# VHH binders against Uncharacterized protein MJ1408, part 21

Target 1, 350 residues: Uncharacterized protein MJ1408, of Methanocaldococcus jannaschii (q58803)
Amino acid sequence: MSREANPFKKMPTILMPDELMAKALRRGEKVANEMRQKELPWLLKARFVEEHKVRTIASVVADNLQKVIDKTPPVRKLPKFYQEMVEVLVGIDDFKKSMGAFKWASELVRKLGNEYARKIRKARTPQQAGKLRKEFVGRVKSILEQIHPEMAFVAVAREKLKDLPTFKDLPTVVIAGYPNVGKSTLLKKLTGADVEINSYPFTTKGINVGYIGEIQMVDTPGLLDRPLYERNDIELQAILALNYLANLILFIIDASEFCGYTIEEQINLLKEIKDLFKAPIVVAINKIDLVDEERVKEIEEKLKEVGIEEILKISADKDIGLDELKERLKKIAIKEFLKDKDAENKELEC
Short names: E, the ipSAE of ESMFold2; O, the ipSAE of ESMFold2 at other seeds; V2, 0.75 times the mean of E and O plus 0.25 times the DockQ between their complexes.

## First folded at step 9 (VHH)

Design v3 (from u1 with G55S; framework vhh_6qgx_2; at its last look DockQ between E and O 0.88; V2 from the best seeds 0.73)
Fold by ESMFold2, look of step 13:
Structure v3 (fold): chain B 350 residues (1-350), chain A 126 residues (1-126)
Amino acid sequence: as target 1 above (350 residues)
Amino acid sequence: QVQLVESGGGLVQAGGSLRLSCAASGFTFSRYEMAWFRRAPGKEREFVAAISWESGDTFYTDSVKGRFTISRDHAKNTVSLQMNSLRPEDTAVYYCAAEIGWTPDEYLHTSYYDYWGQGTRVTVSA
């Protein structure tokens, strides 16, 4: 089965001007040494050697630059999640401008290679042929230094983008809540023993991806577990990119408060997430085995006051309420996923 | 001047293990791709495994996945190939190769690499 890999994983190493020129010169000299072994008259050998050196240097440089373009998807054609991540991590306009610089330089180097090769074929002395090749090399160095800022920019962009996760096109539930409310335990209980961990910006823990049948479950430790005032604008944009993935938010409340946050603090975080996301929210009141039913009822009433209609009562540790939770998550996530697909199809009808 | 020297080849029985080593020197840049290729008698060199010197990212041909492990050691300036569960079909001269930068698909081909060791012989008996 084919998979849709992170579109940036196939970007080649972005060589800097001195690295690329050194590679090109090394290969040019290797070809020149092979050509010197030909039995040719003195002037014809000089022309032949220098012409092939120029053509090799031009090809190495121009092909390297073109391969970066060829292996980098156009940002505008990417799914919106990836478009937003490019904006957050590097800036779309600067990324596009840099690709343009690569194209300009690749085409110019190839053009100059052809021009200098023709001039070398008409050189009247070996010294003239060598001078033309040296002039060509100097012009290529100058072109590469001119785009050095764009090369450096793309190299940094590649490092930031290559580790972005690949998500399946499935009904998706994103899990939220303070640390230690039981998110990781719940994810493993709902999806099975193995959870795939993927890198994600602004968290060294990455994201955890698991599945309930055809439902994609995503836990984002370090992203949806802190109040808004603790986030800078870039981090907030990375959080908001999840709107392009989430069909449903599952918010976990620790009824026992052993997580270290009061119910009021947890509900305040819930309100902030409710304001940030377009997806509906299901709240799971976790650790009900550690509190009495009156406390759970109190929490449920507070949630209703905030406008939460989908509330489940569970204990991940004791396997209480998990089957009902699974079924409710599947029902809502599939409904919202299909609604989003219908909206996308209507936009394409224009 | 980049120099690559392989060691660790020898005779082993099928199912056995060997560890190949490639000592590298003379790197002028940090972003080299390091690879192992092998040449069976009467055949051309074929890709076995690669590792990016700076990042540690690894790549393997399908026939060795799960059996061979490529690694690098910055302190010793070496790249190693741990070969487990060896088969007679693994019999070949193994070569270490290097080139600056990684390019998808092209890193699989001998023409991608300018620097080569002299090779070390691995023979796997039935």
Scores: ipSAE 0.680, ipTM 0.890, lowest interface PAE 0.8, mean pLDDT 87
Fold by ESMFold2 at other seeds, look of step 10:
Structure v3 (fold): chain B 350 residues (1-350), chain A 126 residues (1-126)
Amino acid sequence: as target 1 above (350 residues)
Amino acid sequence: QVQLVESGGGLVQAGGSLRLSCAASGFTFSRYEMAWFRRAPGKEREFVAAISWESGDTFYTDSVKGRFTISRDHAKNTVSLQMNSLRPEDTAVYYCAAEIGWTPDEYLHTSYYDYWGQGTRVTVSA
């Protein structure tokens, strides 16, 4: 998956009724001017001009609406992360309802275009032909105004969904832990490159994405850095969407407590994350250079009591334990990624 | 009525730089797609770059990617094309174009745009 593989970035601009109508009328007049150059009897020329104007306006409007439908990814076929984000940010039912309105309007405009074109071919006077075209234009304007709320909804939805983070289809490790436990230092040491920062719902800090070879590392400041029970249901759903991305969670504990949170507080956060996420958890006890071995052992025992079996002891600042951590993360993330791919294939085979 | 006027063309040495400008007026909406096309002698117009007037999203043809930068200036009502590392094959008349809205794939074609400038000539000598 490329950096621009967010499927919603391929949606066309959603024109509002006045914008779409202006485009259609401009193109209709261009065709009308071309048709006026034909050598025809006066009545036949009026019919020909107005008929082609109507057909062009109808096709510009109907095709524009249809292109929105055609270029909007079917929600049911999206990766589950994006399905969940559509539900959280815009609502899947409202999105589908709005696509139905676009389809209804596109089909109706096309039908009316054909009907008015036939009526214009039988007009008895140039004035009647012009009146029929004006009537058709009025009907199209009315149809667009009827679906104006759905057009506005889809326009807003497009902008929200285009801003969603783009994640590569790679084994993914999500990093969690309180602020100042050493996540940023560790991420720099593990990846060695500048991270990309992306917007994500319910955090103003964004998320950081970096790489260890083909392993995608995601640091989540403002998401998994505080008690989850403080979140409302909608926020929690956005956080839980990470279940569909995370193959492994790396939870960082600051053994020194210099981060400002006690080991008990840090373990309570870990328990909350463990309860909400499906992915296995590796815990890294960081800053072991600042505490004695007895303290580290005490922390290990508390982690085992909570059900954590993958525990590493590191110091990001002193480059202690990082090679083993990196290899363990790669091994587990790749294994879980391949397992998830097998599950996806089973769900698609019906 | 939308009006587009290009400027900034001229003669430059290969490897040099040039900045084209497109002055836009008469916009009645805010969501125009602005584009640069070019026509080399004996060829049809081809897509070079585009920018969404409101969002600033940019698109480039492969042959200019990394060398050309399209930008917009809302205060001056202009779109610019900064052309670096110029090559003789970049020699062409460059045209500014505009159309309401962006549609994938279609924005690459001249038929997508109703508004055009008169063009400005760029010549890159060996």
Scores: ipSAE 0.693, ipTM 0.904, lowest interface PAE 0.8, mean pLDDT 87
ESMFold2, look of step 9: ipSAE 0.673; ipTM 0.894
ESMFold2 (binder alone), look of step 9: mean pLDDT 81; pTM 0.835
ESMFold2 at other seeds, look of step 9: ipSAE 0.665; ipTM 0.885
ESMFold2, look of step 10: ipSAE 0.670; ipTM 0.884
ESMFold2 (binder alone), look of step 10: mean pLDDT 81; pTM 0.845
ESMFold2, look of step 11: ipSAE 0.653; ipTM 0.876
ESMFold2 (binder alone), look of step 11: mean pLDDT 81; pTM 0.842
ESMFold2 at other seeds, look of step 11: ipSAE 0.679; ipTM 0.894
ESMFold2 (binder alone), look of step 13: mean pLDDT 81; pTM 0.838
ESMFold2 at other seeds, look of step 13: ipSAE 0.687; ipTM 0.895

Design v5 (from u1 with S111Y; framework vhh_6qgx_2; at its last look DockQ between E and O 0.94; V2 from the best seeds 0.71)
Fold by ESMFold2 at other seeds, look of step 9:
Structure v5 (fold): chain B 350 residues (1-350), chain A 126 residues (1-126)
Amino acid sequence: as target 1 above (350 residues)
Amino acid sequence: QVQLVESGGGLVQAGGSLRLSCAASGFTFSRYEMAWFRRAPGKEREFVAAISWEGGDTFYTDSVKGRFTISRDHAKNTVSLQMNSLRPEDTAVYYCAAEIGWTPDEYLHTYYYDYWGQGTRVTVSA
């Protein structure tokens, strides 16, 4: 019922080694200046100042690394759609390995902070205390440089993952068809004016999400609007992730061919999508106001020949047939959604 | 070396508008989250608005949502606060703040930011 936020939106900015070290040193110096105000004997003040500087630097670095881990969802706990997107965009194994590197570095920096703080408490001169703090800083810089590749990897991963679309756990209809067949116009008319635009991999156009009551409608410009032979394996994997989302495919045919594609070309795309998706397909023959009834009948017969049983005749521009389409989409999407939920429940009971 | 300089404060009547500006220098502006805080007479600084270092995510305290708009200009290294439908309770000294990166739930707090401007006074008369 509720909207679900993208699980990766909560990832903090990934600072590079020099950025994180600079932040830690800045905060360490701030604490050092505050400690210098304490009324202590000269040597004890030097120890106190350098000890607190070391503890602050260690905490800033270690806490920053740990926050990345804490605010990044474990991949295995994600819905299957998001798991597949992580694999496609970044690689699950490399992502998990990089989180391990953050954990290792965070724990090591804390350990070194404690070790050097103890050494500083026993320094015999202010100069020795300062030297120990400088050695600690050098060790932290080395640790951060050691994990620099993993930090860079996670930074890139964050940029790719933070823009993934948010989907509700609702009956979902995915819209397909060539460009200019009327998909976006139809989406707006079916859902009203409340369409959200979201990013999606391998398209700069993003995806459009809208709702008919509790039915989630998804338009995917740039994804399901061209032949599969134009796609590489990675793009196909991203398209296949939509199988974890779609309960029903709505394929739009432009009866007039003004979209620039023949009916044969449009039906060939339909066949490819039918092979790609497990969900049932409803075909809407759009722009029927621009062609005669015999043309529409010819298209309908061709669709039946390729195995399409659910066919609607509409004009999105003229508001023809949209009420019947709405009711058919809701009926089928809800049925398929509930069927998928029953299958998931039986699987869990094994 | 790091400087944040606010401008645009002044006296306005209730229902009026003001635009505050903060000029930033001495750091890589494009990596820093920018925020506005305010301090009413006799009170502590409170969060008003923040904008992510990428510029696409904005956050507001509830009392200013729909009335205030934060924005940033990477070419001029400025962050702005457009304040519309001003109320007497908006009277405060407004401070610009900056910190590298972004961390959820921490950007609301004064301790999150190391860099601060000197403030610009906004007075909203009844």
Scores: ipSAE 0.634, ipTM 0.881, lowest interface PAE 1.2, mean pLDDT 87
Fold by ESMFold2, look of step 9:
Structure v5 (fold): chain B 350 residues (1-350), chain A 126 residues (1-126)
Amino acid sequence: as target 1 above (350 residues)
Amino acid sequence: QVQLVESGGGLVQAGGSLRLSCAASGFTFSRYEMAWFRRAPGKEREFVAAISWEGGDTFYTDSVKGRFTISRDHAKNTVSLQMNSLRPEDTAVYYCAAEIGWTPDEYLHTYYYDYWGQGTRVTVSA
């Protein structure tokens, strides 16, 4: 039950005005050909053929537009992670405006189809029936061209949103720290072989997802592994969307500095992440096998000075401290997950 | 003029393999979802497999998952169905179908597709 898929994967292809009109005309002609086989007086047959052509064209166009709306989740009802990603990648207001345009056009085309079908039933000649159908088609083309910008917008939005990562609705730990501090080794040790790579905006390496039982572990290379102050507003919003995913941040410090960053640089990154995220932070001081105990204690004291209360000392390579880390991560992540679920339920009730 | 031409059908023993091919012409192939349907003797046409116009999304009826693979070649305007581990219940006339775009849940139905091939017969003996 706790499994969730990317809510945009079921969006249908967005047809452009000429594509949708061509499809509708093709199906209208197919119906017209079937109706021409009826043995009817010439005027009644002309009315019958043109009426069914109009109703079919209206239905194909209106239903196509309505299905885009029906298969696209309303943004306000999405999990907040996806709401933020829609804002970052597309723009919520423009998305809502475009869905409104689809609805408006769908309803208008159906209304016009009904109106023209009634007029065609009263046509005095076959030529009058055909003229009414041609007029109807012209009006549908005009309506589709009027919403062409919104159709194009939604087509681009679909491409951006359909490949967003799928996260399970589980207690989630997001891993942060500079490159080469041991994040990938630690992730493998904690989760085993159950690690998957998923796409994520603004990184070419994607994200790594693994599991400790029912705890979802997420490593975000290219996102939380370098100073954040130089990012543009759009990139920063994509990083901040992780607030709606993370129940706990695991920050990895390389005690040896062999990663290429000083302890001060690593702590500065930690402070940036602490300021940006609401989730509690656990710090793991890694590679303690490569430094003496006095250095580890010095690092620990610096971490306490910046307000970190949960500090673990580990060596991923030597399997030191990993069982204790795993147990601590599970306890905190589950606790915070349950708190967030309670708050979300109360918010929906209000 | 739109044409879909299937090939590759034939007689095969259970457990064997066949590769069906469908050559498409007369429309912008890169915008069309392609599908395979089949009609067993005495039955209606049923969905077998579909592939999105981008080529990355594939869909299969449950009875063929893991055994059949649909693919497309935009340069040659062809769609293929690799059928492995064939069973007697796979005996049918196989039809290639095409329609612009992709629509969830509707791609399973014959009414979704306007363009059809004439079919190629596949017989799987026990």
Scores: ipSAE 0.647, ipTM 0.886, lowest interface PAE 1.1, mean pLDDT 88
ESMFold2 (binder alone), look of step 9: mean pLDDT 82; pTM 0.846

Design w11 (from w1 with T103K; framework vhh_6qgx_2)
Fold by ESMFold2-Fast, scan of step 9:
Structure w11 (fold): chain B 350 residues (1-350), chain A 126 residues (1-126)
Amino acid sequence: as target 1 above (350 residues)
Amino acid sequence: QVQLVESGGGLVQAGGSLRLSCAASGFTFSRYDMAWFRRAPGKEREFVAAISWEGGSTFYTDSVKGRFTISRDHAKNTVSLQMNSLRPEDTAVYYCAASIGWKPNEYLHTSEYDYWGQGTRVTVSA
């Protein structure tokens, strides 16, 4: 499990009991027909057909369940962000129990397949061999129905987790601010045209990931662009999972208010984010080309009153202040990343 | 509610034997790998023994291999640790732990265990 990829992306489609059983029976019948073409005495041919049908059904079912296990990462080894997303969206305890049901069923089906294959090999009549195969099939159907709730659970979990964004283990800047303050323009100008669009829970716009060298830049439209305290608990926790990624928050203020939000409204969102996120905040006052110097100073003073120490004045549209912003973000993000990494390593060593 | 309750601890002379038991309730015991961990005074929890959900695979730390035997009873929802030829170095609080155990070779890691008992004290005198 690479820290540079979504660990759940390789999870296979989860077949329901009836689908998996139908697949296994079809493959069993195909193998049985191949065995029927062999030149063998009547009883030996009947045993051979039924034995191979049982072995094939067992393998198809057990291998399918085992593939889910093999392709699903262990939760403990996940980066903290992905552990939190499993907890918030799915529930770690229920996820582990459901994966355990797949392991149990896979191993039990394999064991039964071996047992019934041996019994069939010793059958005295074709009728007895067929009856043993029918008993085996009935037991496999029962096992799959016993884990039906867990199969359904993992299918839903897979849909929630497979499209989570891919984050690299790099110094990370999370971008916040109201819509139309200039976040997307700024991201493009700082990182270039190649920005990855990733899906994220509770936003139809997704999130945008770009890079300034080895600095990961994450724009969060639909997430950190409106009041946070009015969201439901699960939505808020999914947003707060970004705390496990963010080494620095870059908050963008539109000095012109052409975005449709007052400076007071913008600063109130900033205060909410400051309360909920551990990472330090850098504020970029954007669109300074559209306002006079006195207005910019007024905004700067209000920001200092709410405890903001790192303030930069830019125009993303006019390419003003962007080099200074880029260097400041790199310096702070790297410092915080190394500090957080050191603290994390000390905790894990104990 | 999930509960693991250990019993069978106590004071024993070096060379003696004790049998620890762990009673499980509130979860599907038959699907969980079970383990014993111990913590000596001033030390961290260390792995002692584990048994797979089906009871067919057992694992032991080197210092107890050949002396301790782990077993389970699905009908009684219990896991047991038979401790023979006890040594003063075996003095510790012994903990029963349960893991869904769906990934191989994770039995040594305390973080893989979903449920833990409160522990039972074993003291071995010289």
Scores: ipSAE 0.227, ipTM 0.664, lowest interface PAE 4.6, mean pLDDT 87

Design w30 (from w1 with S30Y E54D G55S; framework vhh_6qgx_2)
Fold by ESMFold2-Fast, scan of step 9:
Order: sequence, then C-alpha cells, then structure tokens
Structure w30 (fold): chain B 350 residues (1-350), chain A 126 residues (1-126)
Amino acid sequence: as target 1 above (350 residues)
Amino acid sequence: QVQLVESGGGLVQAGGSLRLSCAASGFTFYRYDMAWFRRAPGKEREFVAAISWDSGSTFYTDSVKGRFTISRDHAKNTVSLQMNSLRPEDTAVYYCAASIGWTPNEYLHTSEYDYWGQGTRVTVSA
C-alpha cells in the first residue's frame, strides 16, 4: 500500500473573495430563515438570528480559507524535486507568504465572528443587532479584498502544480537522447508496456513513467532530447529539477543515424547532460543490428574519450542486449539511490 | 475540523439490505448539507444521495431511486443510508460527504463538499 507522491493533487479550487462571500452570505441566510421561524420575543429572536448569521458567515469563510491551508503541503517537507518545482513555477517565498495570508485571514475572521456574536447577544434593539452584523460583514469583505492578490496567486499556483507528475520514492532512471533513437520502444520492452503518460512543464509531449519492478523509469520527450544550453533560464531550471529524481541517466545513441542526428551531434548532447547532471551516466548504443561491428567500436571509442565508462550495445527492435542492460541499470540505480538516502539521513542527524 | 466516520458496510447477498451510518464530530454552530458518494474499482466518485440540512429535502441518483433512502438524525448529527434490494452493481466504497452550503443544483458535484469520510466498503455477491 503506497501513497501517491504528487503532494499538490489534493489542493482545492480557490474561491475568489466575491465567490466566497456569496457562499457565506447564502449560508447565513439559510440559518437565519430557520431561526426566524422560532417562537421568541421580537428582541430575543432578532439577536438570535443575527448572532447565528454572524457565526455561520465567520465559520464558512474561516473554514474555507483553512481548508486551503490544510490541503496544501508545507513546502519544506516536500521531496526536493517538488520544492524546486514550486520555486521554478511560482516562487517559494511568495507561495509561503500567500499561505500566511490565508492563515491570517482565517484566524482574524474567526476572532471577529466571536467578538461580534458576543456584542449581538448584548444588543439593546433589533436595529443595533442588525447594524453589528452589517459591520461584521463589511469587515470580512475588507479582509478578503486585502488578501485578494494572494488568493489569485494561489489559484494560479494550484493550476501550475496540480498536474505535475507523480513520482514514487524509488531508484529512478531518467532516459535521455535525441528523438527517434528508440527511447519509447526500449522503455516498453524493459517495463512490459505498463507506461504512464504525465504532463510536465515546457513540453507538450509530457513524460512517460514505467517500472522495472521497483525501479522507476522516466522518459523525457521534449526535455532531454535537444540542446540544453539553448533553453531559457526558467525552462532549464525545470529540466534541471530532474537532478533531484535521477539516480542514473540512461543516454541512448542511435548508431545508424536513421534518427536524423549524427553521432557527433548525439555525443554533444550527451556532454551537455553529463555537465549539468550529477547522476552517473550509462550509454546504450542502440540499433547495432543496422551497422557493422567496426562502426560500433568507433562510437564506443569516442564515448570513452568523453569519459563514459558504462557502455552497452543493444538493439531494442531485435531484443539484443536488453537483459544485460536491465540488470546493469538495476544495480547502478539501486546503489546510487541508497547512497543518496544515506547522505540525506546523515545531514538530518546533524 | 469536522471529521466524518462511516460504519455499516460489509458483505451482503443480492436482494439483501444494508444500513450505512455517518457520524460527524468537530461541532460548529452552522449546519451541513450531507451526501453519500460511491467509487467502484477503476472509476471516479459518483453521487448516490443527498439531504439538505434546512428542509430535509432528499436527492437521489436515478439508479438507486426507490431502493435507497437517506435520512438524518438532527439531535445526533448523523446521516444514514438505508440500502434495500441491493444489486452486484452497487458494489463500491461508499463515502460520506458534508458541505457548509449548497443550492439543490450543487449537490451532484464532489467539488461542493468540504469534508469527506474515509469510506466504507460494500460488496454485493450473487
């Protein structure tokens, strides 16, 4: 039994001030109508109606704001990947400030509700009771308008964050390489075709997530499949957030060049990824069935010159070398995952 | 602040009856419009029945009309779902939900409910 890893999926729809106020007022009138039907002396009935209207409005507003807080995960307790995504997409400081505004408003509305309910219980006339309720409503409207920018900010933040991919806390292999080098075919062959398609910022193709037992395989079309240094800063930061997930990078080279990219172009992308990611890299030379052994050796030598130590020769289409690749990926990913966990636990002990 | 606790689920044979109950705690001065939703494996939550706190008006999805009855005990702050003539198609996890306010047209939508129970499983076998 495992919990879903995307912490933002449970964030509720954010009501704007007018919407929230309208709901609170409607609820208050429902309570007032029930209370007006009671057989009580006119002053007692007026005070009872207005007191419960105020208490209801305060509870509706305060509880709605508190619900947003309760269903929004605290950023500092998030896995590092999600912390980085909050920073990149919305800004952590502004997000925390906005949550603080919701908490401040929720507590202030509840406090004012209690204060005005007590004043209404002591009202000398129905007119005074009604005036106190009107004052309370006006103050709640002012509070909601004061936090209107923060409410709008959180609504936008929710839309950006709720559709982020769900990653499990497992050894993770991130797959990279140019389009059409065989990444999708390889992923399906290694995982048995149980592939999830998830949205991701700055790619219309999304990302594909599959599993080899308890190893998480992440294919990143549109992200790690073209030159990285040509991206804008925010887009690059979103891509580099994958560093917090990746225990291993699997880079796929198309030996045949039928993908439309030369070996030199493919190795240049590999160099960029190697420079930007901390995880070790395994290179799979794919489509070896379409080329001579001499060409494969030439590519292997060029990879060793750029510092690649783990090189495997495969054909995804012909099922050549896949068992050895699978075993190698599992061993390295598990080893790196455990090292990262041990390092994190030691930091927390200090 | 409000907690909902369901009870009464279990195994029953087709044609049998079950009574689900939902108790709300974390009392406030406002009242709740309450509903039952259900989720079968591989499907999303669907509306089953609702009861308005102010009028006691009841609403049902077409597939359960005449078979299920929703009721409320205002003194105990509980809502119950009496399920008669159960069918294998009624097999699901049943969820109690509470709203701090809705109009009659809003009761069908999960987004209108502020508090949810953990669910109780109902299995109808033939």
Scores: ipSAE 0.000, ipTM 0.187, lowest interface PAE 17.1, mean pLDDT 83

Design w31 (from w0 with S30Y E99R N105S; framework vhh_6qgx_2)
Fold by ESMFold2-Fast, scan of step 9:
Structure w31 (fold): chain B 350 residues (1-350), chain A 126 residues (1-126)
Amino acid sequence: as target 1 above (350 residues)
Amino acid sequence: QVQLVESGGGLVQAGGSLRLSCAASGFTFYRYDMAWFRRAPGKEREFVAAISWEGGSTFYTDSVKGRFTISRDHAKNTVSLQMNSLRPEDTAVYYCAARIGWTPSEYLHTSEYDYWGQGTRVTVSA
């Protein structure tokens, strides 16, 4: 009920100069044909036809460009996650510059439409009226070609931004850990197997979103499941944008090492995530049913040595410790969400 | 990408004149609204003057209206502020600012400007 659409999904399809010009000319010709059916003196009719053709072309072009501006959310007022994603995928400065180009062209076409409509109204011959209309059309074509690079840029930007995931404004737990440590099984058991797959940049696996009541659970396969030093700068920036969503990080360790990664490798990934993310971390030691109690204690001591305070022992497969984990996640995530929400609201205050 | 560099500040006697210039680079200059703001010692930035992207509209704060003139030169990518009949209360650091007009905004608000210069100091002695 509180699910909000991706802010960019309302952006309209961006027509290229030739496409927009063709649409405007077709609409102008339709209006011209309607005017030709009026019972008016020949010169007055000729002026009316050309004047309305110019006004229609100006409106179609200017309104289409203005529609892009009106339906594009202002980046400054977006949640921090979406602001960061615009920067990573598109570039905020180029995006703003392109919106400025749309506004410039829309205003200029509107102004020229008014100027040429007035000139046509004073035309002494049908030929003069037609020449003025052709001159106007040529000027509009030149304006659209002048902003062609910005139109192409916004078309690409729209395609990239419309596919961003939709997140609810709820306490959010981001799940991290190596592949095959039991993240998928755990998520299904905590949320009742109700998970949604969303697209995310730099992962072909996407992200999985589930809910524990009013708590949003985000599993990040391909993102927080291998060493971060192996990432290029843009990929890392996209991953770190999750920091604006995460109220809590749940890190999962496979005690059995059947996932293919040693405990030392798993703890090293945990250290990287801990250093790069502001959110508190809860560690769940999973697959405790497959190892002896002494091994679990060894892992727990190693985690305490690296500064982990919230450690739980679970078996997702055998349903051990899941109620305690769920309760702990809810308590911490809600507390951090309310704290972060208050801080964010104070930052935006002027 | 975008850079704004102010120049023309200095020390001047009351009743004198100064001309500030702002050189803009890294953007399509004619598509940006440009403004001057100032910060007096111990105070926040306040609006001084603005000029629309096409150059057809100018805006001034009441205290400088009739004394200051803002203009722009697209060939030189510059915005100028001609300051006449200067008063000691005009003493401040003057900042050039630019905004893209794609969102509704007020010329008076610092929060509406995307790019800022480093400032140029103007001191008006009694």
Scores: ipSAE 0.000, ipTM 0.167, lowest interface PAE 16.5, mean pLDDT 83

